VH-VL binders against MAM domain-containing protein 2 (MAMDC2). Designs and how they scored, part 9

Target 1, 162 residues: MAM domain-containing protein 2 (MAMDC2), of Homo sapiens (Human) (q7z304r168to329)
Amino acid sequence: IECDFEENHLCGFVNRWNPNVNWFVGGGSIRNVHSILPQDHTFKSELGHYMYVDSVYVKHFQEVAQLISPLTTAPMAGCLSFYYQIQQGNDNVFSLYTRDVAGLYEEIWKADRPGNAAWNLAEVEFSAPYPMEVIFEVAFNGPKGGYVALDDISFSPVHCQN
Below, E stands for the ipSAE of ESMFold2; O stands for the ipSAE of OpenDDE; V2 stands for 0.75 times the mean of E and O plus 0.25 times the DockQ between their complexes.

## First folded at step 1 (VH-VL)

Design zG12 (framework fv_tezepelumab)
Fold by ESMFold2-Fast, scan of step 1:
Structure zG12 (fold): chain C 162 residues (1-162), chain A 124 residues (1-124), chain B 108 residues (1-108)
Amino acid sequence: as target 1 above (162 residues)
Amino acid sequence: QMQLVESGGGVVQPGRSLRLSCAASGFTFSSYGMHWVRQAPGKGLEWVAVIWYDGSNKHYADSVKGRFTITRDNSKNTLNLQMNSLRAEDTAVYYCAREVTYDWLGTSYYFDYWGQGTMVTVSS
Amino acid sequence: SYVLTQPPSVSVAPGQTARITCGGNNIGSKSVHWYQQKPGQAPVLVVYDDSDRPSWIPERFSGSNSGNTATLTISRGEAGDEADYYCQVWDSSSDHVVFGGGTKLTVL
């Protein structure tokens, strides 16, 4: 379920298209950036890729953008880690869910509301005793929700450091 | 000590050309996007052009597109504006400005340092 | 093209609070920056990202931004605050920097 979003592909992740709110690929050659920004986590350069949801492109608030992993292979247990960035996030919710074969959702992680503009490491204890999907979900409550960026999803079969 | 110094201004007739330069010191010039902003006598600020940190991309205000060319020389810490086919409405003080972006998506650009400006007068 | 609207002038008495507005369609979804310009001088950044201040700017300067209006607030106005003030945004749809028309603050 690992993906660094490089070479403009999603590693089997599915962006569940919603005309009102959606994940987009950021970085790379299509960026509208004039200065050297702090480097992307994966490549440590502006040319690295990441996924993002930006409140300025949301047509209807209170709808959710979902990025869905491939089904896991059972059994799987360990640490799911990823980097994320939240800017001006008083009006956004960034959460991680699992969804099983029966379609049942369980929230396994939620970002702290006072987000910052730096890349943050999230480490989530993860267990999939049977096939399931991991879903990265963003919801905005208003146009000042800022954005949420996601990069460098990885899994280790060792318990999280903390 | 950070500094931006413009030069090359003067009086020119309509239809002529002029080249402005901005010399930067006290920071890593090659890491920043740079802008030109102008101000006509007694008027407000008007954005002119931007050039990316490596010179790979540029954007221009509609009023100058096709006539002005922004360039940079990172080895000399110099920003340039080549102004062709000058018109009376190009008369202004021209400032170079250093861009800061606050976020990774580049949706918040502001100017933390400005040069003192150089006056360009286009008249017959 | 995106347009920012400012009142041409605002007057306050010394010690009074000045409020300078910057109007724009859905400007609350953008980051607004403010510059102070005194006669014969280059502009100086006073507020960025709606409400943040450079370390050299007094806490009397503050900003807000919501809906269709951003506001620069200068509390306890002083003669030294007399200047032209400009708001600014980045319009990502056109890749252009947009400035407001400027507001002349007079401290009488």
Scores: ipSAE 0.000, ipTM 0.508, lowest interface PAE 13.5, mean pLDDT 78

Design zG4 (framework fv_tezepelumab; at its last look DockQ between E and O 0.04; V2 from the best seeds 0.00; counts 0 for: pae E 13.8 > 2, placed apart)
Fold by ESMFold2-Fast, scan of step 1:
Structure zG4 (fold): chain C 162 residues (1-162), chain A 123 residues (1-123), chain B 108 residues (1-108)
Amino acid sequence: as target 1 above (162 residues)
Amino acid sequence: QMQLVESGGGVVQPGRSLRLSCAASGFTFSSYGMHWVRQAPGKGLEWVAVIWYDGSNKHYADSVKGRFTITRDNSKNTLNLQMNSLRAEDTAVYYCAKDTGEYYFGWSYFDYWGQGTMVTVSS
Amino acid sequence: SYVLTQPPSVSVAPGQTARITCGGNNIGSKSVHWYQQKPGQAPVLVVYDDSDRPSWIPERFSGSNSGNTATLTISRGEAGDEADYYCQVWDSSSDHVVFGGGTKLTVL
């Protein structure tokens, strides 16, 4: 479940393929001169990597971008934490869901708005007593969605600290 | 050719319950989020509730939270609003409205509306 | 709670341009949608995503959105344009749809 998105690896996370909107790997030497992407949280430099969704690359605004974890194999309970950035004042929704083997979704977290341009720490109480997937989802309500970036997913088997 | 037809409105006493329904046709109902929007006589539009395309997520205006329940039956192309503990300020025409977001409720603008059903809460 | 402010009424002579404003804090960072409502009828979408039009809406209808003000512009006003007009946004911080108070457009 843990991933810092370094070495161009998704740690088993699956990008739900959609020709219109997707998560992409950012950081390192790969950057678009016409976009303002955040620097990597792990290394705090452009040499590291993170995941992002940017509204300038969306071809159809009626769809969502999903980044899906591997299925959990053992019961888990504790704190799921990650860092995120949301472009300030933009029209987007960033949410975290669980999905069980029957395909039922449950929203367990939603980003507060309006976001700032800094990396923010999210800590979410997480329980998977049976096999589940964790899904990071971004939706844009129109062309003013800006970007959402995600890095440093971590799990600790203790309650979240504040 | 899209149609939304509301039913279930009427006159009820304060504190009672009423159930509104909206029958949808002409589009893939199960793929779209649905909303209820109301309008008190001579007043503006007020958003009431939304339900995601698969029924898994719902949001309510603060004024109705805990009293109203939005549901859907995708096998029957039907949207419902269960209204409990009705108050005089719930008097309004209630519209069902289709969200433009396919497989997501949050796109938040409405390409099709029903004609509305009148709910009057009075003694 | 996010609030949208509209003037209660606007008048326009036939053939002239009407402008209906929708004020909101940093509304230019949000997508604004506009609805037309005639007496006794359901609202009809006339402009979405600030400036786009459904294919069945005349080109006379246009929109803009920047800073703290969004504007619905109706050129070559016609008697059939008399209606109440509502602006609308999605407030992602509250997961709420927000409507403006409405503007009554009178032609003549």
Scores: ipSAE 0.007, ipTM 0.569, lowest interface PAE 10.7, mean pLDDT 79
Fold by OpenDDE, look of step 3:
Structure zG4 (fold): chain C 162 residues (1-162), chain A 123 residues (1-123), chain B 108 residues (1-108)
Amino acid sequence: as target 1 above (162 residues)
Amino acid sequence: QMQLVESGGGVVQPGRSLRLSCAASGFTFSSYGMHWVRQAPGKGLEWVAVIWYDGSNKHYADSVKGRFTITRDNSKNTLNLQMNSLRAEDTAVYYCAKDTGEYYFGWSYFDYWGQGTMVTVSS
Amino acid sequence: SYVLTQPPSVSVAPGQTARITCGGNNIGSKSVHWYQQKPGQAPVLVVYDDSDRPSWIPERFSGSNSGNTATLTISRGEAGDEADYYCQVWDSSSDHVVFGGGTKLTVL
């Protein structure tokens, strides 16, 4: 479940295809004329990579972009940490969900508003006693501009300190 | 919460110069391209210029090319338009507008506009 | 340069549907955006990317784009809809923004 998104396999994370809004790989010195994306958190360079969703591609209300992890393969409990940025998009909601094979869908974290343009550290108590996936979800309610970025997911088998 | 406020408009004689400013707030200014759009009295909207999010590139309408210069100061959240060699036909309300488009997708539009500042060029 | 053509004016009775067209060479291959401007006010985005609508814009506003014509549709026209409407595209070949000439909508 840990991932710095620097490998092509993206640690098995999969974007749920949406006709309009999707998670993409950012970084690699991609030029953007109209908006700037952050540098990756891992290397703090233009060459590093992260995941992001840009609200400019939102077309319908309440559109959702989902980045889905592989299923966990062993029981685990502890602190799940990741870095994220939320730029503008005050109507957007960035959340973390778990989903098991039975389809139980639970929110375990939500970003506080307002966000800032710097990389933020999230620490989330996470328990997976049986196979489940985590889902990074961004919900959009309008074309406000901005992006959500995600990088450096890690797990520690101890409780979060925050 | 997002706001764009133009200033610097006024009355000037032909051949003179004028500098417009646009103060941005409520969003990460440095992350977005910015535009100037003008509207002559009783006329339609006319695009004037665009500047990249980091100021690395600029484009101008043919009508102002060589006379107008678009700049930005991301540290001050300010967009500027230096207008030289002003002509009567430059008389217009000048709007600053926030870009939301994607260059590589071939489209750009504006989600936020300022209230505009009036520029009058007359002898 | 790329050119967008709009009718100078369109009239509709209250409660009826107004359609404002924007013509351009192969405009259907471009993304068209629409702005509403009332007297003494700045333009307001009402439709973007051909047919999408900001959340704060009523559902009565819709758009379409095909062939050489984009259309802004305002259903159940109200007096408050009286305004000038402008279509707009980004010309990627020149990196210029292009506006239509504007259409004055009257609700009679």
Scores: ipSAE 0.012, ipTM 0.588, lowest interface PAE 9.2, mean pLDDT 88
Fold by ESMFold2, look of step 3:
Structure zG4 (fold): chain C 162 residues (1-162), chain A 123 residues (1-123), chain B 108 residues (1-108)
Amino acid sequence: as target 1 above (162 residues)
Amino acid sequence: QMQLVESGGGVVQPGRSLRLSCAASGFTFSSYGMHWVRQAPGKGLEWVAVIWYDGSNKHYADSVKGRFTITRDNSKNTLNLQMNSLRAEDTAVYYCAKDTGEYYFGWSYFDYWGQGTMVTVSS
Amino acid sequence: SYVLTQPPSVSVAPGQTARITCGGNNIGSKSVHWYQQKPGQAPVLVVYDDSDRPSWIPERFSGSNSGNTATLTISRGEAGDEADYYCQVWDSSSDHVVFGGGTKLTVL
């Protein structure tokens, strides 16, 4: 399947449904609880596009929201970069995983513990020698975990500069 | 197939400390949150504590907060409970329980329980 | 500080349907899980997420959850169903697991 992580659209990314917390497209729009709508809304927005998840709807311990890339179809290696914002670092965990077709998870990045109001740049060495998914995951301890926002996801076939 | 084996229980005097361990096998321990649940003789179940799959977050029941510490060692597939300043009210069978979520900690039910280890706090 | 209330005991004749209730304020907005515990044994999960069953639990076990009451239903009660039954939720406001007080099921 042909999807460039650097394209203007969120090609192939899917929200792992759960009944309470899911990733949504933000940018001045009213929040919707259905993930299907954000993709359509994204193509019409002139504001900066970002994805976000908010803990206010958490009902279960360690509720998890996952944004999942398409399965890679060819070997690739380079730098996955993105901007993120965490309101409260103590009450959530924002992580990046790879998952193979057998379901094996490997953590390749985890956000800094302290939250802040600023956008932060992450640059993560990414190698997919076999088919795998990239998963942006937020886990909340409870409804007081604040929000996590994710913006400007990009992939470059060049090693990270950090 | 799956096993959770608690150890470290015994009879201790009030004010003393005890360390419980839970040895896990038959599943990928590092993928799951783990809990301690206790049951006083003739009484119901009481949740004690939880630790996330990677140890990053912990929560405690009010009755044990500040006295008990939950930890895990994913390299040895072990869950631990350090119990300080023990009281008579801590007398119970202590169970190690596995959360069901594989990287999905929002599923707060226990699909497997150990056999328990007895802790008696008595003069 | 969320509280789950269960009746202390329920009796049923063999072959009869038993219903065990779990009461809580707005429990219908929570996922309810049920455990069976026989004397001297660890609890065993019988129903999760209100109405789902592990594959090793007979279809005779079912659950529902609405309003202020969740219910565990055991059809065609057998002597082997005699046990204590606990309901359980996660309370997101306190970040605690909460158990009900337990219900002793007796099959006459």
Scores: ipSAE 0.000, ipTM 0.523, lowest interface PAE 13.8, mean pLDDT 78
ESMFold2 (binder alone), look of step 3: mean pLDDT 92; pTM 0.948

Design zG6 (framework fv_tezepelumab)
Fold by ESMFold2-Fast, scan of step 1:
Structure zG6 (fold): chain C 162 residues (1-162), chain A 125 residues (1-125), chain B 108 residues (1-108)
Amino acid sequence: as target 1 above (162 residues)
Amino acid sequence: QMQLVESGGGVVQPGRSLRLSCAASGFTFSDYGMHWVRQAPGKGLEWVAVISYDGSNKHYADSVKGRFTITRDNSKNTLNLQMNSLRAEDTAVYYCARGDSEYTFWGDSYYFDYWGQGTMVTVSS
Amino acid sequence: SYVLTQPPSVSVAPGQTARITCGGNNIGSYSVHWYQQKPGQAPVLVVYDDSDRPSWIPERFSGSNSGNTATLTISRGEAGDEADYYCQVWDSYSDHYVFGGGTKLTVL
């Protein structure tokens, strides 16, 4: 589950097939990875430190971009934490799901719509008693919104403290 | 020069299997998503399957889902299509085609910029 | 399921402009790509992302896309332009690559 997206690899995470809008690796060795992301092609040439979805690639209002973890291998229970950044867009929804082997989805977290584009810490109670996937989803449900960025996914076998 | 060369086509009876291959040369094969597109005699183009640049992600047309398997071997610059439970409706020229990778690590694939010459698959009794 | 509609055939006189349409509900919000296929040959990409051309394709080929219609325009038609032309989009709602039915261009 854990991934800091360093060195341009995804730690086994994969995109759901969608060539029109996907999560991309952003940032660079000199760039500030916690800075506000611009809406352009600057990041296509950078070495990765975080994942992002940029609405400039969205053609339809009701598209989804999913970033899917590897299946968990051992029972897990504790706190799943990550940093995220959202440029405010009125109809974009950033959510976290679990999916089991039978394909059953369960929403376990949804982002608040913040008034700024700063990095925010999310701490989510997480339980995987059998093999499951964790899915980070951005749904574009209206006019093209801003971007969503994701970084520093970590797990602790202790209840969330925040 | 860039080349995509398909092989493995032929005549086969319904219910049998066939394996198509596509040999790529003249570009960095591992940077691109790859597709299979087919064309039945006298008909239009129909997309069949796609595989991501690293082979980790695959997607299929509804008409072939569960019967066809797309794979690749980046060390050999080869794309494959394993076709099981063949039907008369699968009769077509099968083209391998390169996706339009714009970004190195994701391999976007919106359109088909280079095509092989195709290999004919005939399913008949 | 998203559907692209093309006329079965279009005719043009040598030296005149041919227009091949691709109809789709709100197709202007999609990226449209065009392929040329001559008899017995593989398809060749002639226009991508609505209006961009590969470097080997002549400037006579151009594209547009707005509302419910995308159009491939071939200026100064030549006998060598005779072919079937296909439009294509990616439809994110259905997760499918969708082709139009094809248009046979005749230069008479």
Scores: ipSAE 0.005, ipTM 0.550, lowest interface PAE 11.3, mean pLDDT 77

Design zG9 (framework fv_tezepelumab)
Fold by ESMFold2-Fast, scan of step 1:
Structure zG9 (fold): chain C 162 residues (1-162), chain A 122 residues (1-122), chain B 108 residues (1-108)
Amino acid sequence: as target 1 above (162 residues)
Amino acid sequence: QMQLVESGGGVVQPGRSLRLSCAASGFTFSSYGMHWVRQAPGKGLEWVAVIWYDGSNKHYADSVKGRFTITRDNSKNTLNLQMNSLRAEDTAVYYCARVDEYYGLGSYMDVWGQGTMVTVSS
Amino acid sequence: SYVLTQPPSVSVAPGQTARITCGGNNIGSKSVHWYQQKPGQAPVLVVYDDSDRPSWIPERFSGSNSGNTATLTISRGEAGDEADYYCQVWDSSSDHVVFGGGTKLTVL
């Protein structure tokens, strides 16, 4: 489940196959001429990496971008934490879901509307008593949806501090 | 320049197996999803399978699901298609093709190999 | 189960405009791509994402996509344009690539 997205490694995370909107690796050697993307949270430099979704690359606004974890292999309960950044004043919905082997989705977290343009820490109480996937989802409600960036996913088997 | 070269085609009897390979050069193979597409003699293009850039996600056409297996070896820049329980209807030229855009933003195929002929006959 | 429908053949006089259609339910909500295939050769991408062209493809090739019909337009038709043309989409509901049946373009 843990990933800092360095050296273009996704740690087993995958996009849901969708030609219209997807998460991309940012930072490092990736160049973006159409939007202002943040520097990596881990390194705060060009050499670091993060995942991002940007509305300027969305071909059809009825689609959602999903970044899907590997299936959990053992029962786990604790705190799932990650850093995220949302471009201010733009229309997007950033959510976290679980999906079981039967395909049932359950929303476990949603970003607050007033997010700032800096990296924010999210801490989510997480429980997977049987194998399931964790899904980071972004939906854009139009071409002014801005960007969403994600970095430093980690899990701790203790209650969240917040 | 970017290049894909298929190999492994030939003549096989029904019910047998065959393994196709596709060697990639001139681009970062590990960053792109890959397709297999086939074309029966005198017929149109038919999609066969796709594999994600890291090999974690795969999708198959209903006509080959359960019989064909798509795999890749990113350390060798090679895409493979294992074809089991071959039928006369699998007779076709098989092409490998690269998906556009890192992480599959596009579904179009911008680089194609020249194809390898598979003939299933008795 | 998603189906793309193309006319089996289209003829155009030299210097005139050819239009090849690709019909599909709500195809305007999908990205449509077009491939040209000449006899004995691999397909070549000529139009992608409805209306964009690879840099090596002449401006005579253009595309549109709206409602239930996508169209490939080839202006100032030339003998070298004779080929089979295929439209293609990704159907996200089935996770399948779907090709049209192909259209043979003849320049007479």
Scores: ipSAE 0.000, ipTM 0.517, lowest interface PAE 13.0, mean pLDDT 78

